VH-VL binders against q0atu2. Designs and how they scored, part 144

Target 1, 119 residues: q0atu2
Amino acid sequence: MLDKKARIRTSREYRNVFEKGKRLSGRFLIIYYVENALDNNRFGFITNKKIGMAVIRNRIKRQLRAIVREYQGQVKNKHDIVLVARAGIGKSSFEGMEKDYIAIMKKAGLFARNANKID
Key: E = the ipSAE of ESMFold2; O = the ipSAE of OpenDDE; V2 = 0.75 times the mean of E and O plus 0.25 times the DockQ between their complexes.

## First folded at step 6 (VH-VL)

Design y8 (framework fv_ivicentamab_arm2; at its last look DockQ between E and O 0.50; V2 from the best seeds 0.00; counts 0 for: pae E 4.5 > 2)
Fold by ESMFold2, look of step 7:
Structure y8 (fold): chain C 119 residues (1-119), chain A 119 residues (1-119), chain B 110 residues (1-110)
Amino acid sequence: as target 1 above (119 residues)
Amino acid sequence: EVQLVESGGGLVQPGGSLRLSCAASGFTVSDNYMNWVRQAPGKGLEWVSIIYRRGSTDYASWAKGRFTISRDNSKNTLYLQMNSLRAEDTAVYYCAREYGSWDYYFDLWGQGTLVTVSS
Amino acid sequence: AYDMTQSPSTLSASVGDRVTITCQASQSIDSWLAWYQQKPGKAPKLLIHKASSLESGVPSRFKGSGSGTEFTLTISSLQPDDFATYYCQQYDSYSGEAYTFGGGTKVEIK
């Protein structure tokens, strides 16, 4: 899982990203992102009740955390990034979510130069 | 030389089944996002299905349950199993490769194979 | 839903003509649009991605432009090799479906 320092934890921290950050949409995800004053990145995850019951929402959060952890070493530092799951995400495979995450992060310019896992 | 070659099209009766093949050369199918796209006579292009690098799959809503995308990595070949065929499935079927890991457009297409579903 | 409307459906032109075809999205797709050329009996060929970025080996007489909801493909001086059908495709990640193509524009000899 992500380290404690790499988590967005409080409502105020989430609100800061939503109010001051940029927004990009994907097929299954929306990201909000803003520079922070830290030397590291922080990630937050939001699932809505429209996605399904708590078991389904927890599964999706686990899958998104796994995806973020897989690529976290390639993300440019000093950003707070919130991933918001869209209502249709429960119909996606894990790899469909992963592909969407990669596409959005590249579109946002958030992957570092020379990252090995990105074309 | 990088190419895709479809085969297995033909005439089939309504309710029948058909399996299409797409042989790849010059690159590895399992390293790429591979797709089927179809084109009914005199009509435009319509996405059918994707198979991801690690083998997960997604389908257009109208294809789900009737069509199955798969691959054989030892043969470097993509497949589309089509069941319960209908007249509206009459089309040229293309296999196509997606550009890189963060874009959704198709940089390499096969020449297509014609499927005719006729009473 | 993401509708892609191409116009015209068919146009007639002569060698040397300037040809413009349009693609309209029902909502903004920023610049996430590709153009394909398809000749009879052949597979589509990618011409342009990201609305205006020309693929290698594609002649410079092809030019893509636009953003948001309206996009154009222009051929500055039509050549015999350019008589074909042209398709736009959106690939904005906001779409509820993986891919949406326009209905096509057939460019015919006058």
Scores: ipSAE 0.225, ipTM 0.718, lowest interface PAE 4.5, mean pLDDT 86
Fold by OpenDDE, look of step 7:
Structure y8 (fold): chain C 119 residues (1-119), chain A 119 residues (1-119), chain B 110 residues (1-110)
Amino acid sequence: as target 1 above (119 residues)
Amino acid sequence: EVQLVESGGGLVQPGGSLRLSCAASGFTVSDNYMNWVRQAPGKGLEWVSIIYRRGSTDYASWAKGRFTISRDNSKNTLYLQMNSLRAEDTAVYYCAREYGSWDYYFDLWGQGTLVTVSS
Amino acid sequence: AYDMTQSPSTLSASVGDRVTITCQASQSIDSWLAWYQQKPGKAPKLLIHKASSLESGVPSRFKGSGSGTEFTLTISSLQPDDFATYYCQQYDSYSGEAYTFGGGTKVEIK
């Protein structure tokens, strides 16, 4: 699980990202991202009821957190990033979700140079 | 030398089933993202399915439930099981390798195998 | 596909002509665009990836350009070997499909 300091937790923090951040859409994910004034990145996760039952939503969140955690060290610092799960993600594989995350993060230019998959 | 060779195409009646094979040489199928892409006669290219390195699978929305991608690591072979075939499934089916990096294009294609669904 | 509009569908040209093919995406895909060449009865061949990177062995007369939602493939001087159908391709389509191809552009002899 992500450390508390690496998580967006308050409604105010989420609102700030949505209002001031940039938005990019991927196959399974939409990301909102904005620079913060911290020394670390913070991640937020949104799964609405369109994704499915609470069990499914929680699974998706868990999987997204796992992906984010895996690549956390390769993301450019000082960003607040909110991941919004799209409806199709409920039927996606973990690897597909991961691939989509990588793709959209690359498109956003949020990975550091020479970032690659962690084996 | 790297190569993909498709086989298994042929004539099948509507509602029938067919399994395509794609034999890889010069590289390991399980180490790559492998895809099926089809092309109806005189039409464009259409993505069908992907199998990821860890074995997870994804499908085009229209392919879900009827098509199944799989592989046999011991044979270094990719498969596409097609069920409940329809006339509109008539196409040349290509297996294609995604470039090893997270760059999302197909650098290697087989010669294709023709599937004709007709009464 | 709605997410990738390729134009024109067909163009007639002569050897030596400058040819331009365009692909328009429904949303910004940055530089995640590839171009393929396909000749009759043959599999597609990768020409350009990441919008402008020429694949090994591809003649320099092929040029990919563009970013965001607008991309172009240019053949500076059309050669006899270039008469074929060309396709653009992207990933992470908003439609939910992993990969999306343009409708294709057939370059034929005038």
Scores: ipSAE 0.863, ipTM 0.937, lowest interface PAE 0.5, mean pLDDT 93
Fold by ESMFold2-Fast, scan of step 6:
Structure y8 (fold): chain C 119 residues (1-119), chain A 119 residues (1-119), chain B 110 residues (1-110)
Amino acid sequence: as target 1 above (119 residues)
Amino acid sequence: EVQLVESGGGLVQPGGSLRLSCAASGFTVSDNYMNWVRQAPGKGLEWVSIIYRRGSTDYASWAKGRFTISRDNSKNTLYLQMNSLRAEDTAVYYCAREYGSWDYYFDLWGQGTLVTVSS
Amino acid sequence: AYDMTQSPSTLSASVGDRVTITCQASQSIDSWLAWYQQKPGKAPKLLIHKASSLESGVPSRFKGSGSGTEFTLTISSLQPDDFATYYCQQYDSYSGEAYTFGGGTKVEIK
């Protein structure tokens, strides 16, 4: 589970990321991201009805939170990041979503340099 | 020396099945993202399927339900099981390795194996 | 979905010529593009990734350039070994298909 401090909570906070942030698109995910004035990273998750039924959207949200949590320590500090699931994400495997997340974060320059499995 | 060698291609009747193999040497398939890519005679390249490090799989939309990618870690070998074959599946099938953990381009290819679907 | 369009489909050039192959994406892919060379009867070989990063062992006469929607592969002084079909591949993956290839450009040396 992601710590509550690491979650974007309000519509105003989401709107700030969309308005001021940069956008990067991947295979199954879009991220919007902006530097924040806090000492920690915050993540938001958006799954819309185009993905599928509630059971599928809830599974996707759980899986995305698990992925974000796994790689939390590699994300550069002081960012608000919103993950928007694309319509096709419901057809992806867990590792497909994980790979897409890693790829997007690396492309955005949001992963700190690490000689681990992500290198 | 790193190498990929495909086998198992041949002539098969429409509606038939065929299993392709790809033997890897000089590296471990389970440490990499492995793919099948095909090329119809005189045509361009078309992605078929991927198997990820922990064994999740994904497929091109037209391949879902008919093709199954798998591997045998003890034999360091990748497979593609093809069912319900159609004339349009006639192609040279390549196995290919992705560079790193987040890029979607291929740094190593096998020589290919020809599958001909004809009566 | 990303459409990857290569032009020309075929070109003929003499040894020593400068050859330019173009690849266009239907929407921006930043710099996430690779180039492959495929000789007759052989598997593709990676030449360039991230639009302009030359792979180890690839001759310096090959150069990739471009960003966004327009990309080029230039061969500054064509050699006999360069007879091949060249493919671009996007890996930005906005369309949901990570492995979209262009239609290919066949280079014939005369």
Scores: ipSAE 0.618, ipTM 0.836, lowest interface PAE 1.2, mean pLDDT 88
ESMFold2 (binder alone), look of step 7: mean pLDDT 89; pTM 0.906

Design y9 (framework fv_ivicentamab_arm2)
Fold by ESMFold2-Fast, scan of step 6:
Structure y9 (fold): chain C 119 residues (1-119), chain A 119 residues (1-119), chain B 110 residues (1-110)
Amino acid sequence: as target 1 above (119 residues)
Amino acid sequence: EVQLVESGGGLVQPGGSLRLSCAASGFTVSDNYMNWVRQAPGKGLEWVSIIYSRGSTDYASWAKGRFTISRDNSKNTLYLQMNSLRAEDTAVYYCAREYGSWDYYFDLWGQGTLVTVSS
Amino acid sequence: AYDMTQSPSTLSASVGDRVTITCQASQSIDSWLAWYQQKPGKAPKLLIHDASSLESGVPSRFKGSGSGTEFTLTISSLQPDDFATYYCQQYDDYSGEAYTFGGGTKVEIK
């Protein structure tokens, strides 16, 4: 579970990331990210109806939060990051989503190479 | 020294089944993301399936339900079980390793094994 | 679903020539693209990943460029070992098909 302090919660905060942030696309995920004025990272999660029913969208949100939590120690500090799930994510495996997240974060320059080893 | 060697190809009738093997040496299959990629005679490359380091799997949409990727960690060997074979499945089948856990390209390939589906 | 289209499908060239082959995606794949070289009877060999990053041990005469929907592989001075078929590969999986390959470009001697 992600700490409350590490979650983007208000519509105003989400808008700030979309308006001022950079965008990077992966297979199953899009991230929007911007440096913040805080001393910690914050994450937001968006799943829309084209992904599937509420049960599927809620499962995906839980899985994405678990992935983010597992790798939060590797993320460069002071960033607001929003993960937007693409339509095809509902058919992906958990590890497929995890791999996509790691690849996107590395490509964005938000991860250190040595911190992302799977073994 | 780091190698992938495929076997199990051959002639099979339409509707039949066949199991391919890919023996790895010089590295551990379970520490890597492993793929099957095929190439029909005189045609291009076509991705088939992936098995991730923790054992999750994903498939090309046309392969889902007919093909199953698996591994035997004790033998350091990757498998592809092919069922309900069609003439269109005639191809050289390669096993391929993805570089690292977060890079989507194939850095190591086996030599391939030919599967011919014909009456 | 999107297609990966390579052009030309066949190219005749001489040693020392500058060779350029193109890969087009039917929709944007950012820079999620690799290039492979395949010689007759052999497995493909990785040349370039992430559109422009040269693989270790690959000669500097190979260069990848582009982003979005148009990508190119350039061989600045063709050598005898470069006569082969070249494939691009996307790994964006926009349509639910991961790792779609282009149709290939055969570089043959003139």
Scores: ipSAE 0.146, ipTM 0.697, lowest interface PAE 5.2, mean pLDDT 85

## First folded at step 7 (VH-VL)

Design ta1 (framework fv_dusigitumab; at its last look DockQ between E and O 0.84; V2 from the best seeds 0.00; counts 0 for: pae O 3.2 > 2)
Fold by ESMFold2, look of step 7:
Structure ta1 (fold): chain C 119 residues (1-119), chain A 121 residues (1-121), chain B 111 residues (1-111)
Amino acid sequence: as target 1 above (119 residues)
Amino acid sequence: QVQLVQSGAEVKKPGASVKVSCKASGYTFTGYDINWVRQATGQGLEWMGWMNPYSGYTGYAQKFQGRVTMTRNTSISTAYMELSSLRSEDTAVYYCARDLSYYETSYFDYWGQGTTVTVSS
Amino acid sequence: QSVLTQPPSVSAAPGQKVTISCSGSSSNIGDNYVSWYQQLPGTAPKLLIYDNDKRPSGIPDRFSGSKSGTSATLGITGLQTGDEADYYCGTWDSSLSAEYVFGGGTKLTVL
């Protein structure tokens, strides 16, 4: 779904983002993000047990990956970004999650100008 | 400094309802979920449910389905828990707690002072 | 009859060490990270340990946590009278529905 170099892979890399990064919350998502020393972005995805059973958590992860992939070219480089599913996300539509992602990424200053592709 | 300040003690009769408030300060209220936990006299902690103050969505423990309602007013950073059809075993201290997502889990990093609800006839 | 089982009480003299166990199942402790909460007499619970073994700011290093399989352990060294409290383990449970579960609590007495 994402190129291998664009994935946060190890527990240490994930923990670095949570420990060193900034946190912003949306309606259905939380992002943690930090500048990296690479020439590219890396993305991570977390759904914990409070989201629901495994089938729902796996569906949410797949949908978030699809959203990130669609807007990846508009994200400013050199950032590690972890998306954390928030309680209640299973009640949202794909479009609701997508709107939330766009809004939170704009608030974080991580989108390039004019990233309102969905509407 | 994060604070959760709850409403005062309540005395109720069986069959009534009670609504407890939890006012948050020192952080962005809509950025963290609120959970409710109760503790009957001489008993342990019992989780009741979560509420996402941004979306207004909730998830309740099966034990409380149909009797509990969790809401909020974001303009005053306040969460509410209402428990209906009260019975004597609902006598307890009721706590609100902030839910912090960290890595692959979440936990309750700040708690309100508790609200004593006594149900007696 | 809590989902997570703790001993009802433990005790030791000042300066000594105690451990408090928390036994669960694959759907809770086995599948997720454990937190510990301290409740001093007459007060609200306070987060003591998160993420199995991490301490929030202000918690001294004589408090420690660990997890093995479906069991978690809280360790307290250098025991002080001010440590007299109830201690609860807690975690998310992934069975049937997503619910948070606590242990039954352990009363620590410093003799």
Scores: ipSAE 0.615, ipTM 0.883, lowest interface PAE 2.0, mean pLDDT 91
Fold by OpenDDE, look of step 7:
Structure ta1 (fold): chain C 119 residues (1-119), chain A 121 residues (1-121), chain B 111 residues (1-111)
Amino acid sequence: as target 1 above (119 residues)
Amino acid sequence: QVQLVQSGAEVKKPGASVKVSCKASGYTFTGYDINWVRQATGQGLEWMGWMNPYSGYTGYAQKFQGRVTMTRNTSISTAYMELSSLRSEDTAVYYCARDLSYYETSYFDYWGQGTTVTVSS
Amino acid sequence: QSVLTQPPSVSAAPGQKVTISCSGSSSNIGDNYVSWYQQLPGTAPKLLIYDNDKRPSGIPDRFSGSKSGTSATLGITGLQTGDEADYYCGTWDSSLSAEYVFGGGTKLTVL
């Protein structure tokens, strides 16, 4: 559902984020983030095999994409951000995922100062 | 430098429980899952389960379901693995290992030195 | 008995090349990245290869990994006496509940 231009899609793009970016871990998510040279943010999603079967991993991806889409307008621009789902995320609620995302993004300082949906 | 330091050797009777500790240092403890792997003498590696130090969530191998409990104390960056109802077949070296993943899978990049657990009458 | 199958042993002379195979199924090696671990006698395992073919820092390039279909292979060139160890492949299996699985291990002897 995210715009294609807002998505990390190639292995090279992912590798760049992993190698050059910063890493922060939350309860259910790990984020890797690095500044890009674009005018927009790009998001990548990784579901760890510890989560389980593909159907479960795909569900988690859909939920994370929904969360990212909801708050993308409040994220500082010019960043590549990869979300890695930790194994325990399969046992979390959607609200739990959202809360963790907000917390970790705040810790990373990736929300704009005037963001008003992340309290 | 990343280090995982495990507790000392244990000798237990059948039916008893053993709790092995794994103290982490050199990195953010809550940022990486801890896995437990054991190895009987002269045998191969056997995965037991994983534990998320932040949430406390766990995933156990089916073989150990009901007998294994993986916990942590975040204040001292220490993970624990408790195995109950011990039997002679549980005699092995038990390892903790840090879990790292960049893509869809995980691998164990740092290991503890191992803890020998002997179960005998 | 292991989910992943490895030859029990391989041997070669110093300077030669050896390969260690790891055979699995679609639910493990087929769909997941493979890691390799080296275990020197009396020591804990050490990560040797991850993500099929990537080497951690400090691992020399004479160690290589590859994957094709439901099988993985570890290659060691320029064999040294210090390479004598047990080698294990490992990966996640997502057939039911996700579990990490190891191969049975291969003992490498340097002649």
Scores: ipSAE 0.100, ipTM 0.778, lowest interface PAE 3.2, mean pLDDT 91
ESMFold2 (binder alone), look of step 7: mean pLDDT 92; pTM 0.950

Design ta10 (framework fv_dusigitumab; at its last look DockQ between E and O 0.38; V2 from the best seeds 0.00; counts 0 for: pae O 7.0 > 2)
Fold by OpenDDE, look of step 7:
Structure ta10 (fold): chain C 119 residues (1-119), chain A 121 residues (1-121), chain B 111 residues (1-111)
Amino acid sequence: as target 1 above (119 residues)
Amino acid sequence: QVQLVQSGAEVKKPGASVKVSCKASGYTFDSYDINWVRQATGQGLEWMGWMNPYSGYTGYAQKFQGRVTMTRNTSISTAYMELSSLRSEDTAVYYCARDYSYYETSYFDYWGQGTTVTVSS
Amino acid sequence: QSVLTQPPSVSAAPGQKVTISCSGSSSNIGDNYVSWYQQLPGTAPKLLIYDNDKRPSGIPDRFSGSKSGTSATLGITGLQTGDEADYYCGTWDSDLSAEYVFGGGTKLTVL
């Protein structure tokens, strides 16, 4: 899915985003985002147990990774972004999840101005 | 300071609908879900559902599916909960509550003062 | 009837300690953070404890929360007359279509 360099992996990296970043809530997702010192974006994904069993959580992660991958080329660079799945996401469609992602990312101003795949 | 101010008491007949409002202030309205919780007289708290003010998306308790509608007017930072086909059992105090979500957590950190809805023939 | 089970009432004298239990299942308390809400007579609920054991600003440290397995506990030390209220535990339940669930509530009487 996502390149390793495009992924947040360590607890320290996650904590940095949570502590220093901005927060925006959609219906199905909460995003935390902060500028990084890199030339690329990094994404993290959090799916807690409230959204369902491990099978469901893994499915949600796969779907979120797919969404992020689809639009990553249109996201402003130099950001660490953590996506937190909210309650109810397991009941959403992929399209609904995608729509929510686009909405909150737009609100955050994280899409490049010349982005052309964003509806 | 965060405040949720709800509309006044309502008296309805069975079969009617009621729409309760919840005006938010002191924070970014469209960044936090609004939950609705009711409490019948002398009874416990009952969760009804959530509404995201930014997207308008909702999630209702199964018990109220098809009978409850949660909406919002972002221009005035106001959330609405409409309950139709009212029954005597719907007599209760209805609360709106802000949902604070951070990382893996979600809890209701601010509550409205409550709206008494009485359903009586 | 409530998904989470609480004792209907507890009582103690001023200055004493009381505990209120909240029993659930793996899909709710077992997997999710528990919050506690205090409801004084004639008032709206108020957040008392979040994330199992954390206190919001303004809540004195004589209020405490804990969770173990599928059960949560609210502790109140140095009981005061002003603590007389109803207390509710709450959490999300993934088996109920991610619905939020409350305990039945516990009425605390200060003797």
Scores: ipSAE 0.015, ipTM 0.687, lowest interface PAE 7.0, mean pLDDT 89
Fold by ESMFold2, look of step 7:
Structure ta10 (fold): chain C 119 residues (1-119), chain A 121 residues (1-121), chain B 111 residues (1-111)
Amino acid sequence: as target 1 above (119 residues)
Amino acid sequence: QVQLVQSGAEVKKPGASVKVSCKASGYTFDSYDINWVRQATGQGLEWMGWMNPYSGYTGYAQKFQGRVTMTRNTSISTAYMELSSLRSEDTAVYYCARDYSYYETSYFDYWGQGTTVTVSS
Amino acid sequence: QSVLTQPPSVSAAPGQKVTISCSGSSSNIGDNYVSWYQQLPGTAPKLLIYDNDKRPSGIPDRFSGSKSGTSATLGITGLQTGDEADYYCGTWDSDLSAEYVFGGGTKLTVL
């Protein structure tokens, strides 16, 4: 589970990232990210209603949280980062989501210079 | 500037198929989903499905399941919608639209000009 | 038959205001955010309102949106002849077959 201070919690905080942040898309994920004024990262998770019913959306969010938790020590600090599930993500495996996350975070330049190899 | 330009009008016989193209410009094509919406003369808008250009995955409205195929060619930033086993009630204007994610929803922020498909015997 | 219900037509004089309603259910308007689209005669639809009440750049502030329960409302003030169009509400329906649903459309006549 992510620590409370590493979570984006309010609607206002989420919308701020969407309005002021950069957008980068992968196969199953979109990230929005913006520098914050803290010394730590904060993460948020969005599954649009087009993804499916609540059971499916909740499963996807849990899987994404687990992925972020696994790699959070490798992420460059001072960023608010929102992960948005893309249409079709329900057909992906956990491993597929994980590979997509790694690729998109590298493309965004958000992994720290000394990040360890994950796979 | 974002633009979606569709192929020209088509006239088809019942039982045939039609394939409509939608060429995108002014943005990174595979970063946004494409939806297809049709409109029969004097009637409202009818959603047909979405297609994720990055993955190629699709989701079709149940009404069209089995008759519609949505594809893309990312090299030329073009989406396609093919409707098979055409019948007279498929006569309509067919639109492509870009799907934009914002917060906990998404909506269609840019639309193609429409492609008229006429099915008559 | 449309999942979302709109009046088939409304009319008002130039300079007046009009309200267009959109009625749905808990699985669509009640559970999600509503958009509105304007379709001028002979043209493709155009986004007017997103996220219930937000306007894209270039849409005048005389267009407004709101949502209450399972109903949404488009408001248009200072009516102009150029506002004569069909107006559609739309949203995602979050039941098992997650589909996008439109209202049946409302024809606005400015007379």
Scores: ipSAE 0.522, ipTM 0.865, lowest interface PAE 2.6, mean pLDDT 90
ESMFold2 (binder alone), look of step 7: mean pLDDT 94; pTM 0.958

